# Designs tried in a protein design chat: miniprotein binders against q93zb6. Part 12

Target 1, 365 residues: q93zb6
Amino acid sequence: SSSSSDPLLVKAAKGQAISRPPAWMMRQAGRYMAVYQKLAKKHPSFRERSENTDLIVEISLQPWQAFRPDGVIIFSDILTPLPAFGVPFDIEEVKGPVIQSPIRTEEDMKRLHPIDFEKLQFVGDSLKILRREVGEHAAVLGFVGAPWTIATYIVEGGTTRTYTVIKNMCHTAPDVLRALLSHLTKAITEYVVYQVEHGAHCIQIFDSWGGQLTPEMWERWSKPYIEEIIHAVKKRCPDTPIVFYINGNGGLLERMKGTGADVIGLDWTVDMADGRRRLGSEVSVQGNVDPAYLFSPLPALTEEIERVVKCAGPKGHILNLGHGVLVGTPEEAVAHFFETARNLDYQTLFQNHVPAEKAEPELVV

## First folded at step 23 (miniprotein)

Design zz3
Fold by OpenDDE base, look of step 23:
Structure zz3 (fold): chain B 365 residues (1-365), chain A 102 residues (1-102)
Amino acid sequence: as target 1 above (365 residues)
Amino acid sequence: SPEEIKKLIEEARRLLEEARKRLEQAEEKAKQGDYEKALEIVKEALELVEKAIERAEKAYEEAEEAGDPKLIIDALFLIWFAQLLQEEAEKLLKEIEKKLKE
């Protein structure tokens, strides 16, 4: 089996024995980097930067060139596929994503169509180039939004803090919402497969707004559609690990395990050892250093990385932050994080957890 | 042999997954106020963890002697995970025993 040539991150995701945790960061390409700020000044539109192959590749490789992470995630947005299935959107600097025509009725649903990959060639081409540029030295990461998370943007018309429209639709228009979620599930499934076919080694599913549901509402309105995606992707791409991440997931861990994801992403509000107990030995974990620690003195950052790694155990861990890199994070702290991760050794870190041989009592003859 | 080490590892893994399921059942019984049944189940879970540790430790020793870094890590992970389950089971046991004395 081709398992020997897998990137370190893919081995960790599959729960294979390796010498250290692989490391990457959510938002590792971003505004904290001077090279990104310079590029973003030259190309001020976020859509220009995220929908042009050369810019996507350049931005995605900025962390690779600077820090050599074990994972290189494509520079994109969870909303990037929306125009490809009939939902136009804009990104405003202050408001973030804006969907001018929310979908809330059966009549609005008629605007949706199957995903058109001709409109997403820049994603496929970028993944191919990234796979070539990193070679065997890192995993290329694709990603998508979960159906509930994408539906939240579509129904609310952009970013929300209350989720009142979509949560109300669960009661007032449940059939419309189920139809929307089912359409998104199909489109996202095909988009995951498309990313894998174009060179993604691993896929992360972001249910960023799933943590804003009650556990019961999440099991009813998010989980079934994520399970459908994961099942369909596992059938089509059996060798591709799936990372499933929810921010604020401490109450959902057992339910998240039920999705069939290979890796559960933890935020920093979850105790890593508690997360490992609750998820069991057969599920890998990702995370979960608080992004705020990157503003701490480097020795305190080292201690926290080592703490998190020791709490995750010597297998099936992808070292990450519990959420994306914060704006204003020192580049030196990010460099130190990846250097620390590269210098970890599981045998050294966990050697003291093996009970010392009971010295056979010397039979004093 | 590497095959014997792998067998010990798989047996330890199976025992730990059974122990984890028993702990979940014991916690649910304790939440229901059935502390007698919870006590029985958590004791069974501890026995499973102890058996898993014994097998994982033996697998670790044999993997070190064999110089197989993959089997060493697999065994080390099971020892580490067994300790986490043991701590949880011992905590739950003490909580249940306290409730049975009240």
Scores: ipSAE 0.770, ipTM 0.902, lowest interface PAE 0.6, mean pLDDT 94
Fold by ESMFold2, look of step 23:
Structure zz3 (fold): chain B 365 residues (1-365), chain A 102 residues (1-102)
Amino acid sequence: as target 1 above (365 residues)
Amino acid sequence: SPEEIKKLIEEARRLLEEARKRLEQAEEKAKQGDYEKALEIVKEALELVEKAIERAEKAYEEAEEAGDPKLIIDALFLIWFAQLLQEEAEKLLKEIEKKLKE
């Protein structure tokens, strides 16, 4: 492999020695940016914005043009691949994702088929363009939803506060649910490989609803399928690091490590130093500045960024928020975050963790 | 030499991972109420951390002299991680010693 030519973010994900943490933000392209709002007025359909190559590329590059993050994530959705394996969806402006024909029974399962990449050409084309546009200056990031999270959307028919249908299925139709999760695992594996083949340097797995499971339920219904994806992807794409993130993951950290992910993303409710101790020295971390700090005075934001970096240590850290950028976030604060990250130097920042000059000997009088 | 620095770094890394595992074991013994065994294991972990710090600090000094920024960062990380484990070990040691006095 050509690891010496890797972007900074890839080096950090692999735990290689570098001079500063790379930085990017979850949801760094989005409604907090005036340029996005203007584009969204012209193209009010989210499906069009996320499924048209020219729009995907323009939106993905908006934060690149404004802030020069160390990672450029494709503008997409974890549900984007669903029609490619037999699950149509809509996105409503207020309600969000809607799946009109949920999968809840063995008969419903017959609608699923192997993923059809002809329906996803806009993803592949967009990744290739992004790779060319950012060159060697940033990593291109792809992403997927974890099987439990995707299954939750498919079973519930959309977003949910209660998870009652899929949780009930765990008891009333476990064989159907396991079959659904297994099908999704295969489809998601192929979709990860597809994104890597088309230009992604790094893949983030989101288990957005995994944090809503007890640890025991997560071990049964989510972890095995994530572990299978990571194992298969590492065999087929050995140079591609995988970042694994769960919202609300404080009780799951050691279990998340067991999936084999290269990087564990921490939300802001986890103390970063405690997370590093619990995870050990041989896995990298991502995170975990509270997105609310972007509303703070800039000096306070600087202090928090430096605190998080000191708590994460001088290696194996991808600086990020602990959650996505909030609507209403000042663009100046986002710019400051990235400028602060670019100007960090591990050797300078960690001077207090090195031996002091030797004291002069006491003189005998 | 770079080979000697890398050897020190690998030795320190191995010692720290062993120390971390010992601290996990000590915490488990303390949860079981076996404070005498937990104390023994924490002391072993602290000894491993001290050996690792010695090697990591030596590696840092030699990497600084050589002007090798990658080896400097590798050494800094191990010093930082050793201090993280030392702080946790000292906290656990104090807890165990309090329980033994009771």
Scores: ipSAE 0.712, ipTM 0.892, lowest interface PAE 1.3, mean pLDDT 91
Fold by OpenDDE base, fold request of step 24:
Structure zz3 (fold): chain B 365 residues (1-365), chain A 102 residues (1-102)
Amino acid sequence: as target 1 above (365 residues)
Amino acid sequence: SPEEIKKLIEEARRLLEEARKRLEQAEEKAKQGDYEKALEIVKEALELVEKAIERAEKAYEEAEEAGDPKLIIDALFLIWFAQLLQEEAEKLLKEIEKKLKE
């Protein structure tokens, strides 16, 4: 069976017994790396860097070359597929993502079309190359935004702090919003399958803005569409584990479990042991070292990694940060994180949980 | 046999999932102020955890004897998870018992 050749990260995601947690970092390719900064000076456009196969591959492999993570995530954006289904966007240096023509009406919805993969060939080609370059030594990770998160950008016209337009549409234009979310669900489902078919071993779904909803609003407006994606992907790609991540998810864990995701990503504000208990033994976890610990002395970083790993238990854990690597993070600390992770052994770390050998009653002869 | 070890592991896992569900119910009852019912349920959760530990420990011992590293880790995980449930259930029990004395 294909299970013996799975990367360590895929085994952990599937809750299979392995000797240590696999490790990767959100934003492991990024501005903290000097090699990335040099490349970004040559190619100043984020879209240029994220929509060119050679640049995507080069950037995605920068952490692989430097640190040998157990996961290599494609360098991309959750908004990358937007032009492929009829939503143009720009990335401005100061404002971030800008969508010039928000979708808020039924008339605006007519601009949407099925996802066109000819416009996403750079993603497919990059994933194929990454799969070849890492071989059996790491998992290639794809990723997408959740429908609610993507819809928030589309409706708000970019980054928001208040979410007032989309939250208002839940009440004033619920049918338009449902139509948008349903369209996005289909497009994202196809895009996940496309990423898997092109070499992604694992997919992460980011509902980055789902944590800004009330639990009830999240269950109504985010969860059903995530469940639909996960169900459709599991049917088409049964061997591909799905990681589901929400930042600020401490109040949503039980609800997140209900999506059918193999792995729930935890942020650093969640107690890892509490998270494991609440999710139960059959759900894997990802995380959750505070990215700020990468600025700490290396011994303190080691201790925190070991603490998090011990709190996650000796199976079904993907070691990660609770959120992306911060700008200004020392590359040495990232190197140390991955080195520490490679040197962990579950039998050693959990030795205190081993049943004490029943001392054979010394037959006092 | 590996099959017997896997059976013990699966029995321990089922017991722990039942214990986890009972612990969640006890926590909910305690939040509702129904401390008498919470006390009943948390005691039942602890009994399930104890039965799970017994099976998981036996599975670990047999897995070590068999030299199967996968079964060792599977059993070790269940022991660890059982202890995690036990600690939380004991904490909840103590909180409930305190509330019933007030």
Scores: ipSAE 0.823, ipTM 0.927, lowest interface PAE 0.6, mean pLDDT 94
Fold by ESMFold2, fold request of step 24:
Structure zz3 (fold): chain B 365 residues (1-365), chain A 102 residues (1-102)
Amino acid sequence: as target 1 above (365 residues)
Amino acid sequence: SPEEIKKLIEEARRLLEEARKRLEQAEEKAKQGDYEKALEIVKEALELVEKAIERAEKAYEEAEEAGDPKLIIDALFLIWFAQLLQEEAEKLLKEIEKKLKE
């Protein structure tokens, strides 16, 4: 249900009429910020930074303190819940995340168990603190990886460019893969509810590897599990909007709508106006400024932000990048992005879409 | 009245969703090489869009007179969405007409 006290981002996600688009950025806390780099030097372990309540809260609030985004996403990782249901992982210097004991067989599946929130107290505690710290001024966002994406990490044993083990498993051991995806769907559903119950206003689902599937494979191996998560979460958390994002999603937009998500996140390779036409008027959108524009002169950045907002329309839009903030991005450009968003007014920006004598709002002195 | 404004908004929304579906059908027919059918469908979509614009603009005028900023934005969105569909329909129409002359 909607409330007059809902954060602006929640209202936009629900398609409610508001005066400007809320804005936040994927990876808004991260290596492009000097304050993050200093903290990361003191605490070089990613597991420590993402699993210690004080560090999570400090990192999550760094962009809040600097830029006042309309959304504050918890500093975490899509792999963070894995140990809580029986899948330990390490961070290696060269490879990044590594799952030393992949799950590929029915015997491997015996290591899985129901999600244990005792192992995730730092997530719940951090969300509570973030909710209290930002108050009514911003939405707190939680997030999860989609079952296909998480299964890809677990089956491959880490990051992959080829996806060969999981794609082969679709043919050689489909029942084991379906059982894995079903287990992940249950665990992720509970983890979404957990985040909501501990303070998240909105949840983003990332299907980072879903864009590497053909549409038919995606509908077989990813979509049904995402649909199940969204259905269960909407039943148990009816006031919580869900944002769904796939990197490289130009060929999947209409199919993504079918998951029941409240908001479809667009990457920058999709023309926003074309995306809105394809998705229709009943679904909200998020995105989709190319992160490379943050390296442009500030007037050019302003023009691009306004172009994207005009292409998204005066309702149902969460202004964001089409991908995460790039390392090396000037902090001044990020500040300018949020300042520009904060100063937008839909009626002014769209005045040319009405008859001339009604094109401008009433004058004020 | 607010009830009248909301009725206009809902009518416009319904017309635009039908127009959008018609444009998808026209694109599919054009891909199949059935340009005569595609042309017919695009023209139907343009008629639906025109009817939607009339309703959305009336809703916008009445929402402004009522001083209701939420209804103003709702109407403005539908005007914008109608223009979005109109631009795509006109682009598709020109492409189809070129193919029919070839």
Scores: ipSAE 0.759, ipTM 0.909, lowest interface PAE 1.0, mean pLDDT 91

Design zz3
Fold by OpenDDE base, fold request of step 24:
Structure zz3 (fold): chain B 365 residues (1-365), chain A 102 residues (1-102)
Amino acid sequence: as target 1 above (365 residues)
Amino acid sequence: SPEEIKKLIEEARRLLEEARKRLEQAEEKAKQGDYEKALEIVKEALELVEKAIERAEKAYEEAEEAGDPKLIIDALFLIWFAQLLQEEAEKLLKEIEKKLKE
């Protein structure tokens, strides 16, 4: 039974009837906000900001205080759990993520262990605090990386543009790669459950690098492990909606539906109406305003928001960007986006889809 | 009754999911160059959409009379989704009919 108390975002994710789309943004806490820039100067390490409870909570609440989104995502990284299962990493300012000891062999796999939540207490404590601070006014979102995406960082030793090492391992060391992906699937499943138990209302799975595979390679090397996570999480946490997002997903929509996710996140390169048609009436959608529209005049931003909402239909839509907020985005445009979303009404927006009143047959007197 | 409205909504939903699957099959047949079979399937999809619209519109009317805002939105969504399928099926129909005349 859908509790009348579910946040608006959770209701939308479950495909329940509501008066408007809930809204949140990927990277809604970030460098575009002056308050974030000020905090980041005081605490220059990304690991310091993302692995301290007080800083996580403060940063996660910056968008909540400024814009009152319907979703508050925890400030974290998809790589945050890596040290908790035996993969140390650093974040370098220029290179981004660096994994000093890549895993590429069966011998390297011996460094992996079960996820240790004592090392992740700052995530659990932060989610509990966020749940208290937003109350019933917003959904708290947790998130994870998909096994293929996490494996890409681990195998490549950090960020890659070519994916040549991991794509080569699909052919040269497939058993090692399957063992890695299976280990990550278990660790990520437990980490999702941990986030839900600590107060996440909804979980987003990011397969950020899954869109760099051919559809066939994605079905072989990414999809099965995502399906395993979603199935295990739904069994343990049946009331928690799962959002599944891939960047560059236009060719993968039907395959993404097959994972059992409640919501499919769309990027801006997908037509929202086409995406909705292809996914069908039973799958909710998230997105998909181009982040570049936040640099446009506010009237053009309003028109694009209304267009996207009309293309998504009057139920089962979470309004978002097709990707994260860009650096240099005006805070006023983000404020306007959320204000526009709060003022939407489905009955008003879809008035032209209301059946014409059958003209009472004129009683020919 | 709310139960009758919910039944109409569920019937409309099932018809639309069948129509969607038929439309996808018609698109695949058209890509394969089997335009005659694609034409048959897309016409079947349009008939299913029409039957779904009839039920969804009736559910909407009855939901408004009942004053149930959830059932109104559920019916409105199915009307909207039916129109979306109809537009795409009609577009595909025109493309197929053009190919059969070439």
Scores: ipSAE 0.831, ipTM 0.928, lowest interface PAE 0.6, mean pLDDT 94
Fold by ESMFold2, fold request of step 24:
Structure zz3 (fold): chain B 365 residues (1-365), chain A 102 residues (1-102)
Amino acid sequence: as target 1 above (365 residues)
Amino acid sequence: SPEEIKKLIEEARRLLEEARKRLEQAEEKAKQGDYEKALEIVKEALELVEKAIERAEKAYEEAEEAGDPKLIIDALFLIWFAQLLQEEAEKLLKEIEKKLKE
């Protein structure tokens, strides 16, 4: 079990009985917030914002100060660790991530080296500060990209709509691709442990591009590496829950459960009740309010939040969006989302599932 | 008393996981066109769900009397999950029975 001092989010991730779902949002710090826009104007380099300890901490705490989410995720990027194992990258205004020297051949592989945490001290320092600042009131989340997603960036040289280079490598140079994925698996495993040791309560694995693979290809080229990460982390960090999220994951849910993750994040296209049925009662879920509902009138947003929570059941649920917060989202709607979550009570919300003469008393929050 | 409630909860949980697995098997048999076998399996799943509901509701009643909010939530979750599986099983049963008449 967890200690009595664990944050609510950690308890939910472990499937422990609690009185309400914890809530946080993917991309809860970011461009939809006026305070972020002002800071980003003053510090226009994303690399500076994501690699300077003081800026990371300030940005990460902006949603905490405004909305009091149950989770505070470090402001970072899935590509942030790349220079620490030999892959420099930039973020360009229009293109987004750019890797000027992609890795596609055995010769390119020689540039890789074991992860160097001296290049990542800003991550560790930031996590320690965040842990201290939020105390027992929220979980601090670290995160990583899954090996397939990271390999796709490294092989393609940035973002892609076609995935043609890495998909071609699956057929023409599979041993090079497997070696790259294995290297990334080791580096990412150490980076997860590093984040846990420096203050993270919970780690989310993003396989942002795993949904672009057929289920059979995902089983071959993504799942085994994620399984290896989760196995190693559970051995080395047994108290740390792992959340696993894939964009477009409706066809993969049972296979995602097979990775051994503690929590499966559902995107908004999955019916939450169907997801719970398919995943079973022994794994927790995260999600999955459609981010578009944050543009709805507040009563409609309340109804949708309650519907999602009812569909997820009164245990093992981390309330979240099914995707990151959209640019242009009203801050009032985000505040309402978190206020709604804080005021939920499982016994009240689920009273219609027990005989009326045995209506349960209100839970103590 | 808490140990008896936890025993009921564990029994219900095991029954529900077995029922869930049976429903997956029934769906696969129905996809293969083996509606007689699918029907048999769905009926077995419904029986397991009913046994789980009995245990979960008893655990809920005893947890309420004990005033233990964690056990109340644990039992409530299993009642909810059992109802989720029951609804799916009943939908599948109706579809299978319709196919058998055809």
Scores: ipSAE 0.777, ipTM 0.919, lowest interface PAE 1.0, mean pLDDT 91

